# VH-VL binders against q0aze0, part 474

Target 1, 268 residues: q0aze0
Amino acid sequence: MKIILVNNRFKENTEKKAQEIAGQLSALNVEVIIDNGLDEPYAGTVDFIMVLGGDGTMLRAARRYGQRAIPVLGVNMGTVGFLSNIEINELAEYLPLILREEYSLEARMMLEVAVFQQQSLLTRVFCLNELLLRSNSPRMLSFALEISGQKLEPYRGDGLIVSTTTGSTAYSLSAGGPIADPQLDAFIVTPVASHIINKRPLVVSPEREISLHLLEEREAIIGIDGQIKMDFGAENRVLIKRAPHPLLMVNLKAKPFFTSIDRSLQRQ
Short names: E, the ipSAE of ESMFold2; O, the ipSAE of OpenDDE; V2, 0.75 times the mean of E and O plus 0.25 times the DockQ between their complexes.

## First folded at step 22 (VH-VL)

Design RC1 (framework fv_ragifilimab; at its last look DockQ between E and O 0.94; V2 from the best seeds 0.90)
Fold by ESMFold2, look of step 22:
Structure RC1 (fold): chain C 268 residues (1-268), chain A 122 residues (1-122), chain B 113 residues (1-113)
Amino acid sequence: as target 1 above (268 residues)
Amino acid sequence: QVQLVQSGAEVKKPGASVKVSCKGSGYTFTGYWMYWVRQAPGQGLEWIGVINPDSGGTKYNQKFKDRATMTVDKSISTAYMELSRLRSDDTAVYYCARGREFETYLGYFDLWGQGTLVTVSS
Amino acid sequence: DIVMTQSPDSLAVSLGERATINCKSSQSVLYEYDNKNYLTWYQQKPGQPPKLLIYWASYRESGVPDRFSGSGSGTDFTLTISSLQAEDVAVYHCQQYYSTPLTFGQGTKLEIK
């Protein structure tokens, strides 16, 4: 069995713990590839991905590996979030199940984000939580939202969030969007400080295509999962679709979403 | 053996053009943003632009958008930068560089080519 | 465009002494959503391309000696060499990557006194 062990060397000393776990797995004849976030994603075939850390480390793992349809387990190392399944001190207890591949999987929708310069594709990025469009100056933005070719009335304000249901508890929530059941596939479109009173959050079918562009020259940014940043100007457009594959999250320990909401939000 | 190897020095007249090549080896060429930066003798560094070798998409410093053209030949892991309508103040060492950040062009450079001196003299 | 200004333009420091180089940006390079400073330091020795030293303002690149450190946030950043060695004679550049165009400071020449 070959496992990718994902950590973040910039968050608490997960490097030491990653080395310890890699040693334990190697003693069980498991081949381990460590991904600490600095090198290119491992390109070879693997059976399982173990993420050591919080939601931020899981977001990076999802962007790097989520389209490979490989089971991903979140292992919490301190601050409980929405994306971990077990605690680090429980790993030894669950290792036999992991090695025997005896666990269930929970699918989480991802976004595919294509960024254009004029009419040319500049880059494509995958996203687990959200795309943020936001002003990069004190001035508000005027921008167009199109849903499957249907042009909505122009938006005016600080920006817009297009999130997954998984992302509904992240920045979308802070901007006034609803908490959504992560078992649903949907886009949640949440305005940020809209100056147009009638702009309310929208819940949109995952089969739709969402397009954004500025209606007026302004300095803006695009943020992906709160971790990837790009410029956004009048020459840019972004197209958002459901990604071809969901993130396959490993479920070893019951974590009922609705009974855990208050605890998880308190610890953010 | 991870490296960027650039073409040799060039001497040009004002009004001509120059095309500098940059071959990447020892890494996944299409997985990293490729940047072009120049440095006039005894002066600071100036960003020219960036290309995504996978998509071919480019962003240019507006100062160069009318004169610079960046391209890629994926089959030989080589990036090119062509600068046209050369002036004497284009005399500089031209560098290619690889970005550490994979998912965005807003990044910094962990690998640099050896540089290509372009001299423009009347 | 974000203007990066280094100070001093040059300095001379005795072997074993501390060297400090400042870099100021014309606007904040701190991205509030990830709390990271989009600033990097390079070392450039005579006749060579720049070499990465410090990224995200404070993280040392692999293989860079412990005597190099970066600090600061927002608009004000400092590169520190705690005990200068002869091999540290170089020009040092800061670079922002908060927005395009990507811009560099004018460079600081460091010499042995």
Scores: ipSAE 0.858, ipTM 0.920, lowest interface PAE 0.7, mean pLDDT 91
Fold by OpenDDE, look of step 22:
Structure RC1 (fold): chain C 268 residues (1-268), chain A 122 residues (1-122), chain B 113 residues (1-113)
Amino acid sequence: as target 1 above (268 residues)
Amino acid sequence: QVQLVQSGAEVKKPGASVKVSCKGSGYTFTGYWMYWVRQAPGQGLEWIGVINPDSGGTKYNQKFKDRATMTVDKSISTAYMELSRLRSDDTAVYYCARGREFETYLGYFDLWGQGTLVTVSS
Amino acid sequence: DIVMTQSPDSLAVSLGERATINCKSSQSVLYEYDNKNYLTWYQQKPGQPPKLLIYWASYRESGVPDRFSGSGSGTDFTLTISSLQAEDVAVYHCQQYYSTPLTFGQGTKLEIK
């Protein structure tokens, strides 16, 4: 068995724990790769990904490895979030199940975000939570939203979020988006401080495509999962689709989403 | 083993063009953004642009948008930067540099080429 | 464009003493969503390309001695060498990567007094 341990270099406790766990796994004849995010993603074949940290680390891991259809386990290290399945102190208990591959998987839809410069593809990113378009100044943006060729009325506001159902409990929620069942595949399009007070979030079929571009010469930014930052101007276009592969999240421990959302949100 | 190797020094006349090459080795060439930065003698560093070696997508400093052209040949892990309509103030050491951030061009550089001196003189 | 201004332009410090280089950005390079400062420091020795020292304002690149440290947030940043060594003679550059165009400070030449 070969396992990638994903940790956060910026959090020493996660790095230390990764080394410790790596040693334990090695003693069990498990090959271990540690990924702290400084190097390119490991390109070799692996059987399992263990994410040590919080939601942020999971998001990074999802972007790096989600397209490879590898089971991903979130191991929480004292943070509050929605993406970890077990606690670090529970790892020893569940390790035998992991090694025997006795766990269930939950498929989580990801976004495919394509950013264009003029007519050329600048980059493509897969992400688990959301794409944010936001003004880089206190001034409102004017931007166009198109859904599967249907052009909506121009948006005016601070920005727009296109989120997965997984991401519905992230920034989209703060912007007034609905909480969505993570087992549902859908886009959630949430306005950020729209000029139209009653502008409502949209729940969009994952079969559709969403495109965004500015209608004015303004400086904006796009943010992906709150971690990736890019400039966004009039020369840019964003195309959002459902990623061709979902993230396969490992369920070792039952985590009732709807009975715990209030508790989780209160802790944030 | 991980390195960027640039082409040799160039001497050009004003109005001419120069094309500098940068070959990456020891890493996945298409996995890292490639940046071009220049440094005039005794001056600071100036960003020219960035290219995504995988998609070929480019973003230029507006200052160079009409004169600089960045390209890549993935088959030989080589990036190119061509600067046209050269002027004397284009005299500088030109560097290619690898970006640390994988998913965005907004990044810093962890690997540099050795530099290519381009001298523009009449 | 974000303008990066270093201070001083040059300084001489005795061996074993502390060297301090400042870098100021015309705009904040703190990203509110990840709470990171998009600021890096490079060391450049004569005839060589720049070498990465500090990234995200305060994190040392692998292999960089502990005497190097980065601090600051928002618009004001500092590179500190706690005990100057002979091999630290170089030009130091700060760079922001908060927005394009990516911009550098004018550089600070550090010499031994």
Scores: ipSAE 0.916, ipTM 0.950, lowest interface PAE 0.5, mean pLDDT 95
ESMFold2 (binder alone), look of step 22: mean pLDDT 94; pTM 0.960

Design RC10 (framework fv_ragifilimab; at its last look DockQ between E and O 0.96; V2 from the best seeds 0.90)
Fold by OpenDDE, look of step 22:
Structure RC10 (fold): chain C 268 residues (1-268), chain A 122 residues (1-122), chain B 113 residues (1-113)
Amino acid sequence: as target 1 above (268 residues)
Amino acid sequence: QVQLVQSGAEVKKPGASVKVSCKGSGYTFTGYWMYWVRQAPGQGLEWIGVINPDSGGTKYNQKFKDRATMTVDKSISTAYMELSRLRSDDTAVYYCARGREYETYLGYFDLWGQGTLVTVSS
Amino acid sequence: DIVMTQSPDSLAVSLGERATINCKSSQSVLYEYDNKNYLTWYQQKPGQPPKLLIYWASFRESGVPDRFSGSGSGTDFTLTISSLQAEDVAVYHCQQYYSTPLTFGQGTKLEIK
């Protein structure tokens, strides 16, 4: 068995724990690769990905490895979030199940975000939570939203979030988006401080495509999962689709989403 | 083993063009943004632009938008930067540099080429 | 454009003494969503390309001695060499990558007094 341990080098405790766990796994004849985010993603074949940390680390891991259809386990290290399945102190208990591949998987839809410069593809990113378009100043943006060729009325506001159902409990929630069942595949389009007070979030079929562009010469930014930052101007376009592959999240421990929502949100 | 190797020094006349090459080795060439930065003698560093070696997508410093052209040949892990309509103030060492951040062009550089001196003189 | 201004332009410091280089950005380079400062420091020796020292304002690149440290947030940043060594003679550059165009400070020449 070959396992990638994903940690965050910016958090020393996760790095230390990764080394410790790597040693334990090695003693069990498990090959271990540690990914702290500084190097390119490991390109070799692996059987399992273990994410040590919080939601942020999971999001990074999802972007790096989600397209490879590898089971990904979130191991929480004392943070509050929605993406970890077990606690670090529970790892020893569940390790035998991991090694025997006795776990269930939950497929989580990801976004495919294509950013264009003029007519050329600048970059493509897969992400688990959301794409944020936001003004880079206190001034409102005017931007166009198109869904599968249907042009909506221009948006005016601070920005817009296109989120997965997984991401519904992230920034979209703070912006007034609905909480969505993570087992549902859908886009959630949530306005950020819209000029139209009653502008409502949209729940959109994952079969559709969403495009965004500015209607004015303004400086904006796009943010992906709250971690990736890019400039966004009038010369840019964003195309959002369902990623061709979902993230395969490992379920070792039952985690009732709806019964724990309020509790989790109160902790944030 | 991980390195960027640039083409040799160039001497050009004003109005001419220069094309500098940068070959990457020891890493996945298409996985890292490639940046071009120049440094005039005794001066600071100036960003020219960035290219995504995988998609070919480019973003230029507006200052160079009409004169600089960045391209890549993925088959040989080589990036190119061409600067046209050269002026004397284009005299500088030109560097290619690899971006640390994989997912965005807003990044810093962890690997540099050795530099290519381009001299523009009459 | 975000303008990066270093201070001083040059300084001489005795061996074993503390060297301090400042870098100011005309706009904040703190990204509110990840709470990181998009600021990096490079060391450049004569005839060589810049070498990455500090990234995200305060994190040392692998292989960089502990005597180097970065601090600051928002618009004001500092590179500190706690005990200057002979091999530290170089030009130091700060760079923001908060927005394009990516911009650098004018550089600070550090010499031994």
Scores: ipSAE 0.902, ipTM 0.942, lowest interface PAE 0.5, mean pLDDT 94
Fold by ESMFold2, look of step 22:
Structure RC10 (fold): chain C 268 residues (1-268), chain A 122 residues (1-122), chain B 113 residues (1-113)
Amino acid sequence: as target 1 above (268 residues)
Amino acid sequence: QVQLVQSGAEVKKPGASVKVSCKGSGYTFTGYWMYWVRQAPGQGLEWIGVINPDSGGTKYNQKFKDRATMTVDKSISTAYMELSRLRSDDTAVYYCARGREYETYLGYFDLWGQGTLVTVSS
Amino acid sequence: DIVMTQSPDSLAVSLGERATINCKSSQSVLYEYDNKNYLTWYQQKPGQPPKLLIYWASFRESGVPDRFSGSGSGTDFTLTISSLQAEDVAVYHCQQYYSTPLTFGQGTKLEIK
């Protein structure tokens, strides 16, 4: 068995713990690849991904590996968020189940984000929580939203969030979007400080394509999962679709979403 | 052995074009953004642009937009930067560089080519 | 465009002494959503390409000696060499990557006094 052990090199205690766990797994004849975020994603075949850390480390793992249909386990090393399944001190208890593949999987929709420079593709990235379009100046944006070719009335405000249901408890929530059941597949489109009074959050079929572009020259930013940043100007467009594969989250320990909402939100 | 190896020095007349090559080895060439940066003698560094070697997508410093052309040949892991309508103030060392941050072009450079001196003189 | 201004343009420091180089950006390069400063320092020796020293303002690249450190946030950043060695004679550049165009400070030449 070969696993990827994802940690966060910017949090020293997670790096040291990852080395310790890798040693323990190697002693059990498990081949371990450590991914601390500095090098390119491991390209070879692996059976399992273990993420040591909080929601932020899981977001990076999802972007790197989520399209590869590999089970991903979130192991919390601090404040419990929405994306961890077990605590680090429970790992020894659950390790036999992991090695025997005795667990269930929960599929979580991801976004595919294509960024265009004028008429050509600049890059394509994947996203577990949300894409943020946001003003990069004190001035408001004027921008266009299309949903499957249907042009909505222009938006005016600080920006827009296009999130998954998993992302509904992240920035979308702070901007006034609904909490969504992560078992649903949907886009949640949430305006940020809209000056257009009747612009409500939208819940949109995952089969739709969402397109964004500016209607006037302004300095704006595209943010992905709160971690990846790009410029966004009048020469850019972004196209958002459902990603080809969901993130396959390992479920070893029951974590009922609805009874844990308040506790999980307090730790964000 | 992760490295970027550039083509040799060039001497050009005003109005000509120059094409600098940059071959990447020891890493996944299409997995990282490739940047072009120049440095005039005794001066600071100036960003020319960036290319995504996977998509071929480019983003240019507006100063160079009408004269610079960046391309890649993925089959030989090589990037190119062509600067046309050369002027004497284009005399500089031209560097290629690899970005550490692979998901975005807003990044810093963990690997640089050795540089290519381009001299533009009458 | 974000303008990066270094100070001083040059300095001379005795072996074993502290060297301090400043870099100021015309706009904040702190991104509030990841709480990171999009600022990097390079070392460049004569006839050589720049070499990465510090990224995200304060993180040392692997293989860079502990005497190099970066600090600061927002618009004001500092590169410190705690005990200057002969091999540290170089030009030092800061670079922002908060937005395009990517921009560099004009460079600071460090010499042995």
Scores: ipSAE 0.851, ipTM 0.918, lowest interface PAE 0.7, mean pLDDT 91
ESMFold2 (binder alone), look of step 22: mean pLDDT 94; pTM 0.961

Design RC11 (framework fv_ragifilimab; at its last look DockQ between E and O 0.94; V2 from the best seeds 0.90)
Fold by OpenDDE, look of step 23:
Structure RC11 (fold): chain C 268 residues (1-268), chain A 122 residues (1-122), chain B 113 residues (1-113)
Amino acid sequence: as target 1 above (268 residues)
Amino acid sequence: QVQLVQSGAEVKKPGASVKVSCKGSGYTFTGYWMYWVRQAPGQGLEWIGVINPDSGGTKYNQKFKDRATMTVDKSISTAYMELSRLRSDDTAVYYCARGREHETYLGYFDLWGQGTLVTVSS
Amino acid sequence: DIVMTQSPDSLAVSLGERATINCKSSQSVLYEYDNKNYLTWYQQKPGQPPKLLIYWASYRESGVPDRFSGSGSGTDFTLTISSLQAEDVAVYHCQQYYSTPLTFGQGTKLEIK
């Protein structure tokens, strides 16, 4: 068995823990690769990915490895989040199950985000939570939203979020988007401070395609999962589709999503 | 060994074009953004542009958008930067540099070529 | 465009003493969503390309001695060498990557007094 341990290079405790776990796994004749995000993703075949940290680390891991259809386990290290399945202190208990591959998988839809410069593809990113289009100034943006060839009325506002159902509990939620069942595949299109007061979030079929571009010569930014930043101008276009492969999240421990989110919201 | 190796020094006349090459080795060439930066003698660094070696997508400094052309040959892990309509103030050492951030062109550079001196003189 | 201004242009420091180089951006390079400063420092010795020292304003690149440190946030940043060594003689550059065009400071030449 070969396992990738994904940690956060900016958090020393996760690095130390990764080394410790690597030692333990090696003692069990498991091959281990540690990925702190500094180097390119490991290109070899692996059987399992263990993410040590919080939601941010999981998002990064998803972007790096999600397209490879490898089971991904989130191991929380004392942070608050929705993407971890077990706690670090529970790892020893569940390790035998991991090694025997006795776990269930939950498929989570990811976004395929293509960013164009003029008519040329600049980059493509797969992400678990969302794409954000946001003004880079106090001024509102004017931008066009098209869904499967259907051109909506121009949007005016601070920005727009296109989120997965997984991402519904992230920034989309803060912007007034609906909470979605993570077992459901859908796009959630949430306006950010729209000029139209009654502009509602859209729930869109994963079979559709979403395109965005600015209608004016203004500077904007796109953000992906709150971690990737790009400039976005009139010369840019964004095309969003369902990623060809979902993230396969490992379920070792049952987590009641709706109960958890409800409790979380009550604390805010 | 991870490295970027650039082509040799060039001497050009005003109005001519120059094409500098940069070959990457020891890493996945298409996995890193490739940047071009120049440095005039005794001056600071100036960003020219960036290319995604995988997609071929480019983004240029507006100062060079009409004169600079970046391309890649993935089969030989080589990036190219061509600068046309050369003038005396284009005299500089031109560097290719690898971006550390894989997912965006907004990044910093962890690997540099050795530089290519381009001299433009009548 | 974000203008990067370093100060001083040149600095002479005695061996073993602290060297401080400042870099100011014309606008904030702090991204509120990830709470990171898109600022990096390079060291460049004569006849060589720049070498990465600090990224995200305060993180040392692997292999960089502990005497090098980066600090600051928003628009004001500082590169500090706690105890100057002979091999530290170089030109130091700050660079922002918050937005395009990517821009550099004018450089600071550090010499031994």
Scores: ipSAE 0.916, ipTM 0.948, lowest interface PAE 0.5, mean pLDDT 95
Fold by ESMFold2, look of step 23:
Structure RC11 (fold): chain C 268 residues (1-268), chain A 122 residues (1-122), chain B 113 residues (1-113)
Amino acid sequence: as target 1 above (268 residues)
Amino acid sequence: QVQLVQSGAEVKKPGASVKVSCKGSGYTFTGYWMYWVRQAPGQGLEWIGVINPDSGGTKYNQKFKDRATMTVDKSISTAYMELSRLRSDDTAVYYCARGREHETYLGYFDLWGQGTLVTVSS
Amino acid sequence: DIVMTQSPDSLAVSLGERATINCKSSQSVLYEYDNKNYLTWYQQKPGQPPKLLIYWASYRESGVPDRFSGSGSGTDFTLTISSLQAEDVAVYHCQQYYSTPLTFGQGTKLEIK
């Protein structure tokens, strides 16, 4: 059995803990690859991914490995977030179940984000939480949103968030979007500081394609999962659709979403 | 070993073009953004542009947009930068560089080519 | 465009002494959503390409001696060499990667006094 341990090199305690866990797994004849985020993603076949850290480390793991349909376990090493299943001090207890593959999987929709320069594809990035379009100057943006070719009335404001249901508790929530059940597949489109009163958040079928572009020359940014930043100008557009594969999250310990909402948000 | 190896020095007349090559080895060529940067003698560094070797997509510094062309040949892990309508003030060392960040072109460079001196005179 | 201004243009420091190089950006390079400063320092010796020293303003690249450190946030950044060695004679550049065009400071030439 081959496992990837994902940690955050910028969090010293996760790097040390990853080495300790790798030693324990090696003693059980498990082959371990450590991914601290600096090297290119491991390209070989693996059976399981263990994420050591908080929601931010899970986001990177999802972007790197989510399209490979590999089970991913979130192991919390601090304040409980929305994407961890077990605590680090519980790992020894659950390890036999992991090795025997005695766990369930919860599918979480991901976004596929294609960024264009004029008509040419510049890059494609996957996303677990959200894409943010935001002004990079004191001036507000004027921009167009299309949903499956249907052109909405122009937006004017600081920006827009296109979120998964998983991302509904991230920046979308801060911008006034709804908390969504992560078992639903949907886009949540949340305006950021809109000057258009009737621009309310939209919940959109996951079968739709969402397109964004600026209507005026302005300095803007697109952000992905709060971790990937790109320029966005009048020469750019972005196309967002459901990613081919969901993230397969491991469920070892019951973690009821609805009864834990306030605790998880208070721990942000 | 992980390295970027560039083509040799060039001497050109004003109005000509130059094409500099940069071969990447020891790493997954298409997994990293490739940048071009130049440095005139005794001067600072100037970004020319970036190319995604996987998609072929490019972004240019507007200063060079009409004269610079960046391309890749994935089959030989090689990037190219061609600068046309050369002027005397294009005399510089031209570098290719690899970006550490995979998912964005807003990045910093952990690997540089040895540089290619392009001299434009007369 | 984000203009990067280094100071001083050149600096002479005795062996074993502290060297300090400043870099100022014309606008903030701190991204509020990841709380990172998009600022990097390079070392460039004569006839050589630049070499990565510090990324995200304060993180030292692997293999870079502990005497090099970076600090600062927003618009004001500092590269510090705590105990200057002979091999540290070079030009030092800061670079922002907050937005394109990617821009560099003018460089600071560091010499032994």
Scores: ipSAE 0.859, ipTM 0.922, lowest interface PAE 0.7, mean pLDDT 92
ESMFold2, look of step 22: ipSAE 0.857; ipTM 0.920
ESMFold2 (binder alone), look of step 22: mean pLDDT 94; pTM 0.960
OpenDDE, look of step 22: ipSAE 0.914; ipTM 0.948
ESMFold2 (binder alone), look of step 23: mean pLDDT 94; pTM 0.960

